# VHH binders against EKC/KEOPS complex subunit cgi121 (cgi121), part 18

Target 1, 174 residues: EKC/KEOPS complex subunit cgi121 (cgi121), of Schizosaccharomyces pombe (q9p7j3)
Amino acid sequence: MILPLFPETQVHVFVYENVSNCAAIHEQLISQNPIYDYAFLDAATILYKKQVYSAIIRALEDRRDEQMKTKTIHSEVILSLSPKTEISSAFRQFSMTKKSKNIVVVKIDSKLTEEEEFERLDKLVEGNRVEFSDEELQKLIDFKVLKKNYKLDPSTLENPLASILSSIALRGYS
Below, E stands for the ipSAE of ESMFold2; O stands for the ipSAE of OpenDDE; V2 stands for 0.75 times the mean of E and O plus 0.25 times the DockQ between their complexes.

## First folded at step 12 (VHH; framework vhh_7n9e_1)

Design g4 (from b4 with Y103W; at its last look DockQ between E and O 0.87; V2 from the best seeds 0.00; counts 0 for: pae E 6.1 > 2)
Fold by ESMFold2, look of step 12:
Structure g4 (fold): chain B 174 residues (1-174), chain A 123 residues (1-123)
Amino acid sequence: as target 1 above (174 residues)
Amino acid sequence: DVQLVESGGGLVQAGGSLRLSCAASGFTFSDYWMYWGRQAPGKGREWVSGIDYSGGSTAYASSVKGRFTISRDNAKNTLYLQMNNLKPEDTALYYCATDYSPWYTRLSDYDYWGQGTQVTVSS
């Protein structure tokens, strides 16, 4: 995908369901294996494509403006999903864990086509790739988790997108 | 004031065991991923092991896997390294480290390091 404000930054987003090796992937992340340099998100926390794109855009804007709070662009995406500025809570709430079943994987600054990046990623993830779409994401979301992460009430649960996007865009201004 | 204080090092014969501790203060220990690193004389820093904020996920350098066990006690703000079947090449200054960002941060970029505790393994 091409982001208008960042035309030279190639971004790929993949969604996997029924992932059987999240524990192994998590171990590789802990060991700082550079082959695993992606943002691995728990799909139970992601309802919309725009949720992910807004976090990516926020992270890229903060990098451009030298305002990043974390040390890599992929960790910054994870922070940017959170309505709060605390890094540890953002990772606890949105990052893949060893117990995750479905994941969203983001690669920023890729030098590969989407299918080339997929071929590399598919060797690392033991699961079924599905389309990165609102339709597929809605099958994987945990609405209890979404409500907790963004503090949604009944009035916002029927159309939570605007509330979620505002939380991402306005983080740090409250 | 962030402090990491290692203890439990010493001189041990090859094949022996040691248990290192790292007492942490000045930050919310349970919110941080913790790591052990080591530095042998005349060599650069080497990552040894890491553990997530809850203790539920761990990782080890290939040179120590199966012999070392990292653990943490969040109620006591303490990180541990159980070292079994020690070899002379394990001789190094062992230090604990942490960073406010999870695992995406390179060892050299960590913000907080302990003083270290010396482990010497004799043949």
Scores: ipSAE 0.151, ipTM 0.602, lowest interface PAE 6.1, mean pLDDT 86
Fold by OpenDDE, look of step 12:
Structure g4 (fold): chain B 174 residues (1-174), chain A 123 residues (1-123)
Amino acid sequence: as target 1 above (174 residues)
Amino acid sequence: DVQLVESGGGLVQAGGSLRLSCAASGFTFSDYWMYWGRQAPGKGREWVSGIDYSGGSTAYASSVKGRFTISRDNAKNTLYLQMNNLKPEDTALYYCATDYSPWYTRLSDYDYWGQGTQVTVSS
């Protein structure tokens, strides 16, 4: 996928359910294995495609403006999902853990087609790929976690997308 | 200011054991992944082990897997490295480290390192 604001940057997003090897993936991340150069998100924390895209765009903007707070574009995506400025908080809130079952995987600066990237990633993730759509994400979301991460209340739950996007956009401005 | 202070190193015979400690201060210890690295004489610094926020997930370099165990006590702001079945090739200055971006791939770019503790394993 090509984002209009960043035509030279190819982005791929994949969703996996029933992943059996999140612990192994997490271990590789701790090991800083470069072949795992993705943003691995816990799908329980993601409700909308626009939530992910918003974070990606913010991360890309930060990189463009040389204002990244983290050391990698994928880490910046994770940070960008969070309403908090603390990197550790963002990772705790949104990153995949060894206990995760469903994940969203983001690849930025891919040199491969979506299919080729999938083939590569499929060797690392042992789970079922599902469509990256609001419908599928809605099946995987943990609303308790979502409410906690974005401090949603009954009034904002009527339109959680607006609240989420606002939180992402206004991070650091509260 | 962030401070990491390693201890527990020393001279040990091959097959022996040591337990390293790293006392952390100046930051919220439980909010960061922690790492051990080491540097042998004439060699570059290498990654040894990592541990996530709670200690629920750990990783090891292939050279130490099965012999070393990383752990942490967040209440004490302390990182540990239990080293068993030590080998001469384990001889190195061992560093405690932390990084704000736990998925960053370059060891040399970790944000904070301790002064190191010397581990010497004799044949």
Scores: ipSAE 0.459, ipTM 0.783, lowest interface PAE 1.4, mean pLDDT 92
ESMFold2 (binder alone), look of step 12: mean pLDDT 82; pTM 0.828

Design g5 (from d2 with Y53W T98V; at its last look DockQ between E and O 0.78; V2 from the best seeds 0.00; counts 0 for: pae E 2.4 > 2)
Fold by OpenDDE, look of step 12:
Structure g5 (fold): chain B 174 residues (1-174), chain A 123 residues (1-123)
Amino acid sequence: as target 1 above (174 residues)
Amino acid sequence: DVQLVESGGGLVQAGGSLRLSCAASGFTFSDYWMYWGRQAPGKGREWVSGIDWEGGSTAYASSVKGRFTISRDNAKNTLYLQMNNLKPEDTALYYCAVDYSPYYTRYSDYDYWGQGTQVTVSS
């Protein structure tokens, strides 16, 4: 996928359910294995495609403006999902853990087609790929976690997307 | 200022055990993944082990898997490395390190390192 504001940057997003090897993936992340150069998100924390895209765009803008707070574009995507400025908080809020069962995987700066990238990633993730759609994400979301991460209340639950996007956009401006 | 102070090194015979400690200060310890590295004589610094925020997940270099155990006590701002079944090849200066960005960072790009503690394993 090509984002209109970043035509030179190819982005791929994949969703996996019933992943059996999240612990192994997480271990590789701790070991900083370059093969695992993706943003691994816990799907329980993601409700909308636009949430993910908003974070990606934010991260790309930060990179463009040389204002990245983290060391990699993928870590910046994770940070960008959070309303908090602390990197640790963002990762604890949104990053995949060894206990995760469903994940969203983001690849930035891919030189591969979506299918090729999938084949590559499929070697790392032991789970079922599902469509990257709001419908599928809604099946995987943990609303308790979502509410906590974005401090959603009854007044914002009717349209959580607006609140989420605002939180992402206004991070650091509260 | 960030400070990492390693201790617990020493001379031990092959097959022996040591427990290293790293006392951290100058930053919020629990907010960061922590790592152990080592540098053997005449070799470059290499990654040994890493641990996440609360110690729920750990990783090890293949050369130390099954023998070393990384752990942390956030209340004490201390990182540990239990080293069992030590081998002469484990002889090195062992470093504690912190990285502000836990994912996808090369070992060489960690933000802070301790001065190290010497571990010598005799045959």
Scores: ipSAE 0.856, ipTM 0.926, lowest interface PAE 0.5, mean pLDDT 94
Fold by ESMFold2, look of step 12:
Structure g5 (fold): chain B 174 residues (1-174), chain A 123 residues (1-123)
Amino acid sequence: as target 1 above (174 residues)
Amino acid sequence: DVQLVESGGGLVQAGGSLRLSCAASGFTFSDYWMYWGRQAPGKGREWVSGIDWEGGSTAYASSVKGRFTISRDNAKNTLYLQMNNLKPEDTALYYCAVDYSPYYTRYSDYDYWGQGTQVTVSS
């Protein structure tokens, strides 16, 4: 897909459940293997499509404005999910780990169609692709993790979206 | 100020072993992935091995797999590289390194690396 504010930037988002090889993917990320140039997120931390898109938009805005704090646009997405500015905390909280079971995978600056990118990614991830939708994300979320990551008020638990999106949009300004 | 200080290099015969250490200070060691690289005379820097936050996952260049073992002791802020069955082609300056962006998947300079420790393997 193309975001209206970034018309030259193609973005794809994929969701996989029951991933059996997160440890192997993690090793490839440690190896800095360019074939794995994606943002690999733990789906237990993602409740909404808008959560992911807001982080992507924030990362792209920071790239446009030459304000990126990390070295790739994909690592910047991971940072942008966090309400805090500390890189290591953001990665520990939101990135896929060797113990992850379900993942959200983001590709920015893709020169491929969604299906072509999927064919490439499917060779790397041993799991079942599901739709990138609020319905599927709701099945994979860990609400205890979500509440901790965004310090959610119990009074907003039924619909925490505004609090989460504000955290992403305002990071570093308050 | 970030400091990475390597030690444990030296002269060794082919087939021998060395253990390198990297003492880290000036940052929260357990928060970062750590790496070993090396640079042979007249050549560019080569990635050798990497390790995640707690040492749960490691990765190696194909030329050293099965012979080298990376490890870390977060209580002592120290990174290690055990090098077994050394070959003359392993002769290089060995650097430990840290990068604040653990999902970095493009070659670039690390944020910090040490002065290096010389490993020389004789035939």
Scores: ipSAE 0.481, ipTM 0.786, lowest interface PAE 2.4, mean pLDDT 88
ESMFold2 (binder alone), look of step 12: mean pLDDT 84; pTM 0.847

Design g6 (from d2 with Y100W; at its last look DockQ between E and O 0.76; V2 from the best seeds 0.00; counts 0 for: pae E 5.9 > 2, unsure alone 64.5 < 65)
Fold by ESMFold2, look of step 12:
Structure g6 (fold): chain B 174 residues (1-174), chain A 123 residues (1-123)
Amino acid sequence: as target 1 above (174 residues)
Amino acid sequence: DVQLVESGGGLVQAGGSLRLSCAASGFTFSDYWMYWGRQAPGKGREWVSGIDYEGGSTAYASSVKGRFTISRDNAKNTLYLQMNNLKPEDTALYYCATDWSPYYTRYSDYDYWGQGTQVTVSS
């Protein structure tokens, strides 16, 4: 897909459930294997498509403005999900871990169609692809984690989207 | 200031063992992924091994897998490399490095680097 403000940038987002090899993927990321150059997110932290798109947009805006705080656009997406500026906290809270079971995978600057990127990614991830949709994401979310990550108040838990998006948009502003 | 100080290098016979240490200071050690790299005479820097925040995930270059073991002690802010069954081709300046990111990074993009400790393996 192409985001309106970034017409030259192709982005793909995939969701996998019941992933059995998160530990192996994590090891490949440590070994600096370039074929694993994606943002791997723990699906337990993602409730909405718009949550992911907002983080992608924030990362792309920071790249455009030469304000990135992390070393790659994919790591910048992970930081951008966080309401806080502390990089290591963002990664601990949102990134896939060895223990993750369901993941959201983001590819930015893809030279491939969605189908081509999927065929590549499907060789790396041992799990079941599901639709990137609010319906599927709601089945994978951990609301306890979501509430903690965004400090959601009981009055907002019914529809937390606005609070989450505000946290992403306002990160780092005084 | 951030410092990474390697030690434990030296001269060893082929087939022998050494244990390298990297003492870290000036940053929150447990927040960082840690790596060992090496530079042989006349060659560029080569990635050797990496380890995540808690020590639960490790990775190795194929040339050292099964012979080298990376570990960390977060209470002592120290990274280790146990090198067994050393070969003459393991001769190099060994250094530790750190990065906060779990994603692919060019070797030259690490946040901090040690000065290195020399390992020389005689045939």
Scores: ipSAE 0.133, ipTM 0.561, lowest interface PAE 5.9, mean pLDDT 86
Fold by OpenDDE, look of step 12:
Structure g6 (fold): chain B 174 residues (1-174), chain A 123 residues (1-123)
Amino acid sequence: as target 1 above (174 residues)
Amino acid sequence: DVQLVESGGGLVQAGGSLRLSCAASGFTFSDYWMYWGRQAPGKGREWVSGIDYEGGSTAYASSVKGRFTISRDNAKNTLYLQMNNLKPEDTALYYCATDWSPYYTRYSDYDYWGQGTQVTVSS
């Protein structure tokens, strides 16, 4: 996928459910294995495609403006999902853990087609790929976690997307 | 200020055991992954082990898998490395390290390091 504002940057997003090897993936991340150069998100924390895209766009903007707060574009995506400025908080809130069952995987600066990237990633993730759609994400979300991460209340639950996007956009401006 | 202070090193015979400790201060310990590295004489610093926030996930260099165990006590702000079946090639200065982001490519880019504790394994 090509984002209109970033035509030179190819982005791929994949959703996996019933992943059996999150612990193994997490171990590789701790080991800083370059083969795992993705943003691994816990799907329980993601409700909308626009949530993910918003974070990606912000990360790309930060990179463009040389204002990245983290060391990699993928870590910046994770940070960008969070309303908090603390990197550790963002990772705790949104990053995949060994206990995760469903994940969203983001690849930035891919030189491969979506299909090729999928084949590559499929070797690393043992789970079922599902469509990257709001419908599928809604099946995987943990609303308790979502509410906690974005401090949603009954007044914002009617349109959680607006609240989420605002939180992402206004991070650091409170 | 962030401070990491290693201890527990010493001289041990091959096949012996040591337990290293790293006392952390100046940051919220439980909010960060922690790491052990080591530097042998004449060699560069190498990654040894890592542990996530709560100790639920750990990783090891292939050279130490099955022999070393990383753990942490967040209540004590302390990182540990249990080293069993030590070998002469394990001789090195062992460092405790932390990084604000777990997603990056180079061990050398970690944000903070301790002064290290010397481990010497004799034949």
Scores: ipSAE 0.811, ipTM 0.905, lowest interface PAE 0.6, mean pLDDT 94
ESMFold2 (binder alone), look of step 12: mean pLDDT 81; pTM 0.815

## First folded at step 13 (VHH; framework vhh_7n9e_1)

Design h1 (from g2 with T98V; at its last look DockQ between E and O 0.80; V2 from the best seeds 0.78)
Fold by ESMFold2, look of step 13:
Structure h1 (fold): chain B 174 residues (1-174), chain A 123 residues (1-123)
Amino acid sequence: as target 1 above (174 residues)
Amino acid sequence: DVQLVESGGGLVQAGGSLRLSCAASGFTFSDYWMYWGRQAPGKGREWVSGIDWSGGSTAYASSVKGRFTISRDNAKNTLYLQMNNLKPEDTALYYCAVDSTPYYTRLSDYDYWGQGTQVTVSS
């Protein structure tokens, strides 16, 4: 897809459930294998499509404005999901780990169509692709984790979207 | 200021073992991923291994997997590399490193490197 404010930037988002090889993927990512140049997120932390899009937009805005805090656009997406400014906190809370079971995968600056990128990614991920949709994401979320990551109180738990999006948009301004 | 000081290098015969240490100071050691790299004379720097802030996640270059083990002691602010079954191709100056962005940073862009410790493996 193309985001209106970033017309030269092609972005793809994929969701996989029941991933059996997160440990292997994580090792390849850590070892700087360029084939694994994606943002790998733990799906247990993602409830909404808009949560992911807001983080992508924030990362792209920070890149445009030369305000990135991390070393790559994909690591900046991970930071941008967090209400906190600490890089280590964002990674501990949102990134895929070797223990993850379901993942959301983001590719920014893709030179491939969605189906071409999927074909490449599918060779790397041993799991079942599902639609990137709020319906599928809500099946994979851990609400205890979501509440903790965004400090949601009872008044926001029935529809936490606005609180989450505010946290992403306001990071660093409060 | 950030300081990384490697030790434990030396001359060893092929098949032998060495244990490298990296003493860290000037930052909160337990909040950072740590890495080992190496550089043979006349060659570019090569990524060797990385370890997360608690020691729970590690990764290794294919050339050393199964032979080298990275570890850390957060109480002593020390990073280790246990090197077993050494080969002449492992001969290099070994550096430890730290960076603010966990594991997404390319080797050439890490924030800090130590001075290195020489490992020489004879055939």
Scores: ipSAE 0.670, ipTM 0.852, lowest interface PAE 1.2, mean pLDDT 91
Fold by OpenDDE, look of step 13:
Structure h1 (fold): chain B 174 residues (1-174), chain A 123 residues (1-123)
Amino acid sequence: as target 1 above (174 residues)
Amino acid sequence: DVQLVESGGGLVQAGGSLRLSCAASGFTFSDYWMYWGRQAPGKGREWVSGIDWSGGSTAYASSVKGRFTISRDNAKNTLYLQMNNLKPEDTALYYCAVDSTPYYTRLSDYDYWGQGTQVTVSS
């Protein structure tokens, strides 16, 4: 996938359900294994494609403007999902944990086609790939977690996308 | 300012054990993943082990897996490395380290390192 504002940057997003080896993946992340250079998100925290895209765009803009708070584009994506400015908070809110069951995986600066990237990633993730769509994401979301992460209330729940995007866009401005 | 102070190193015979400690200060300890590295004479610094915020998840280099155990006490702002069945090839200066980014960061990019504690394992 190519984003219009970043035509030179190839992005791939994958969704996996019923992942059995999240603990092993998490261990590899602690080991900082370069072949695991992705943004691993807990799908329970993701409701919309636009949520993910907004975070990706925010991260890319930060990189472009040399304003990244984290050291990698993928960690910046995770940070960009959060309304909070603290890195640890963002990761605790949105990043995959050893207890995760469903995950969203983001790859930035890929040199591979989507299918090639999938083949590579599929060796690392033991789960079922599903379509990256609002429909599939809605099946995996934990609304309690979502409400907590973005402080959604009855007045914002009727249009949670607007609230989520505002939170992402205005991070650091409140 | 950030400080990391290692202790617990020493001279031991092969097959022996040591427990290293790293006292951390100058940052919110529980908000960071922590790491151990080591540098043997004539070699570059290598990654040894890492631990997440709560200690619920850990990782080890293949050379030390099954022998070393990383742990942390967030109430004491202290990182530990239990080293069992030590080998001469484990002889090195051992460092603790902290990084602002939890993962994907190269060893050389870590933000802070301690002064190190010497571990010497004799045959």
Scores: ipSAE 0.887, ipTM 0.937, lowest interface PAE 0.5, mean pLDDT 95
ESMFold2 (binder alone), look of step 13: mean pLDDT 82; pTM 0.831

Design h2 (from g2 with S54E L107Y; at its last look DockQ between E and O 0.85; V2 from the best seeds 0.82)
Fold by OpenDDE, look of step 13:
Structure h2 (fold): chain B 174 residues (1-174), chain A 123 residues (1-123)
Amino acid sequence: as target 1 above (174 residues)
Amino acid sequence: DVQLVESGGGLVQAGGSLRLSCAASGFTFSDYWMYWGRQAPGKGREWVSGIDWEGGSTAYASSVKGRFTISRDNAKNTLYLQMNNLKPEDTALYYCATDSTPYYTRYSDYDYWGQGTQVTVSS
């Protein structure tokens, strides 16, 4: 897909459930295997499409403004999901781990169509692709983790999207 | 400032073992993935192994998998590399490295490197 404010940047987002090889993927990430050039997110931490898009947009804005804190656009997406400024904290909060079962995969600067990218990614991820939608994300979310990551309370849980987007947008501005 | 100091290298016969250590200082050790690299005479530096924050996940170059074991002690700010069944082709200067970005970063983009410790394996 193309984001309106970044028409020259193609973005793809995929959701996988029941992934059996997250440990193997994580090992490849430690190995810095270039074919794994994606942002791998734990789906348990993602509730809304707009949450993911907000992080992507934040990362792209940081890149545009030469203000990225991390070294890659994909790592910047992970950082951008977090209300915290520490890279390690953001990754611990949102990144896929070897224990993950469901994941959201983001590709920035793709040269391929969505279907072509899926075919490529499907060779790396052993799981079931589901639709990237709020409905599907709601099935995968861990609300305990979500509440912890964004420090949600009873008042903000009535409209968690607003709180999440505010946290993403205002990171570093407290 | 950041310092990485390797030790434990030496001369060993083929089939022998060594344990390298890397003492880290000047940064929050547990917030960084750590890596080992090596450079053999006349060759470029190559990636050897990596480890995540808590040591729950590790990775190895194909040439050392099954023989080398990377580990860390965050309480001691120390990275280790246990090297078993050493081969002459393992002869190299071994470096400890760290990177602020956990993954997606190229080997050449690591933030800090130690001075290295020499490992020589004789046939």
Scores: ipSAE 0.859, ipTM 0.921, lowest interface PAE 0.5, mean pLDDT 94
Fold by ESMFold2, look of step 13:
Structure h2 (fold): chain B 174 residues (1-174), chain A 123 residues (1-123)
Amino acid sequence: as target 1 above (174 residues)
Amino acid sequence: DVQLVESGGGLVQAGGSLRLSCAASGFTFSDYWMYWGRQAPGKGREWVSGIDWEGGSTAYASSVKGRFTISRDNAKNTLYLQMNNLKPEDTALYYCATDSTPYYTRYSDYDYWGQGTQVTVSS
């Protein structure tokens, strides 16, 4: 997928459930294996497609404007999900860990079609791919975690999207 | 303001052990992933090991896995590398390093490096 404001940037998003090797993937990320150059997110923290797209857009805007806080576009996506500016907090809250069970995987600046990128990624992830859709994400979310990460109260559970997107868009502007 | 100071290097016989320390100051140590790197004579800098905020996740270069153990003590703001069964090819200047971006930063791009401590392993 090409975002209208970023015509030279191809983005792919994949969702996996029942992933058995998150610990191994995490070890490869720590060891800086370039084959694992993706943003690996814990699906327990992601409720909407728009949540992920808004974080991607924010990261790409900050890259364009030379205002990135982290060293790569993929780490910037992880930061951009957070309502706070602290890099360590964003990673603790949103990144895949060795204990994660379901994940959302983002590739930015892909030179491959979605199918080609999937074939590469599928060799790395031991799990079942599901559609990147609000319907599938709702099955994987942990609402207790979501409420904590975005400081949502019970009244926002009916329409939490606006609160979440505001947090992503307004970080650093207050 | 950030300072990383390595110690514990020296000369050691092959098969021996050394424990390196890295004293950190000028930042909130527990908010940072920490790394060891090394530079052998005539070689570029090589990533050796990394450790998360609390020590729950670690990784090692294949050449040292099983022989080296990275650890940290957040109360003392100190990073460690226990090196066992040392080999002549482990001879290098060893550096601790860090960056504000956890584990996505390529080793050539880390913002903070120590000056290093020399480890020399004899046959």
Scores: ipSAE 0.751, ipTM 0.881, lowest interface PAE 1.0, mean pLDDT 91
ESMFold2 (binder alone), look of step 13: mean pLDDT 85; pTM 0.857

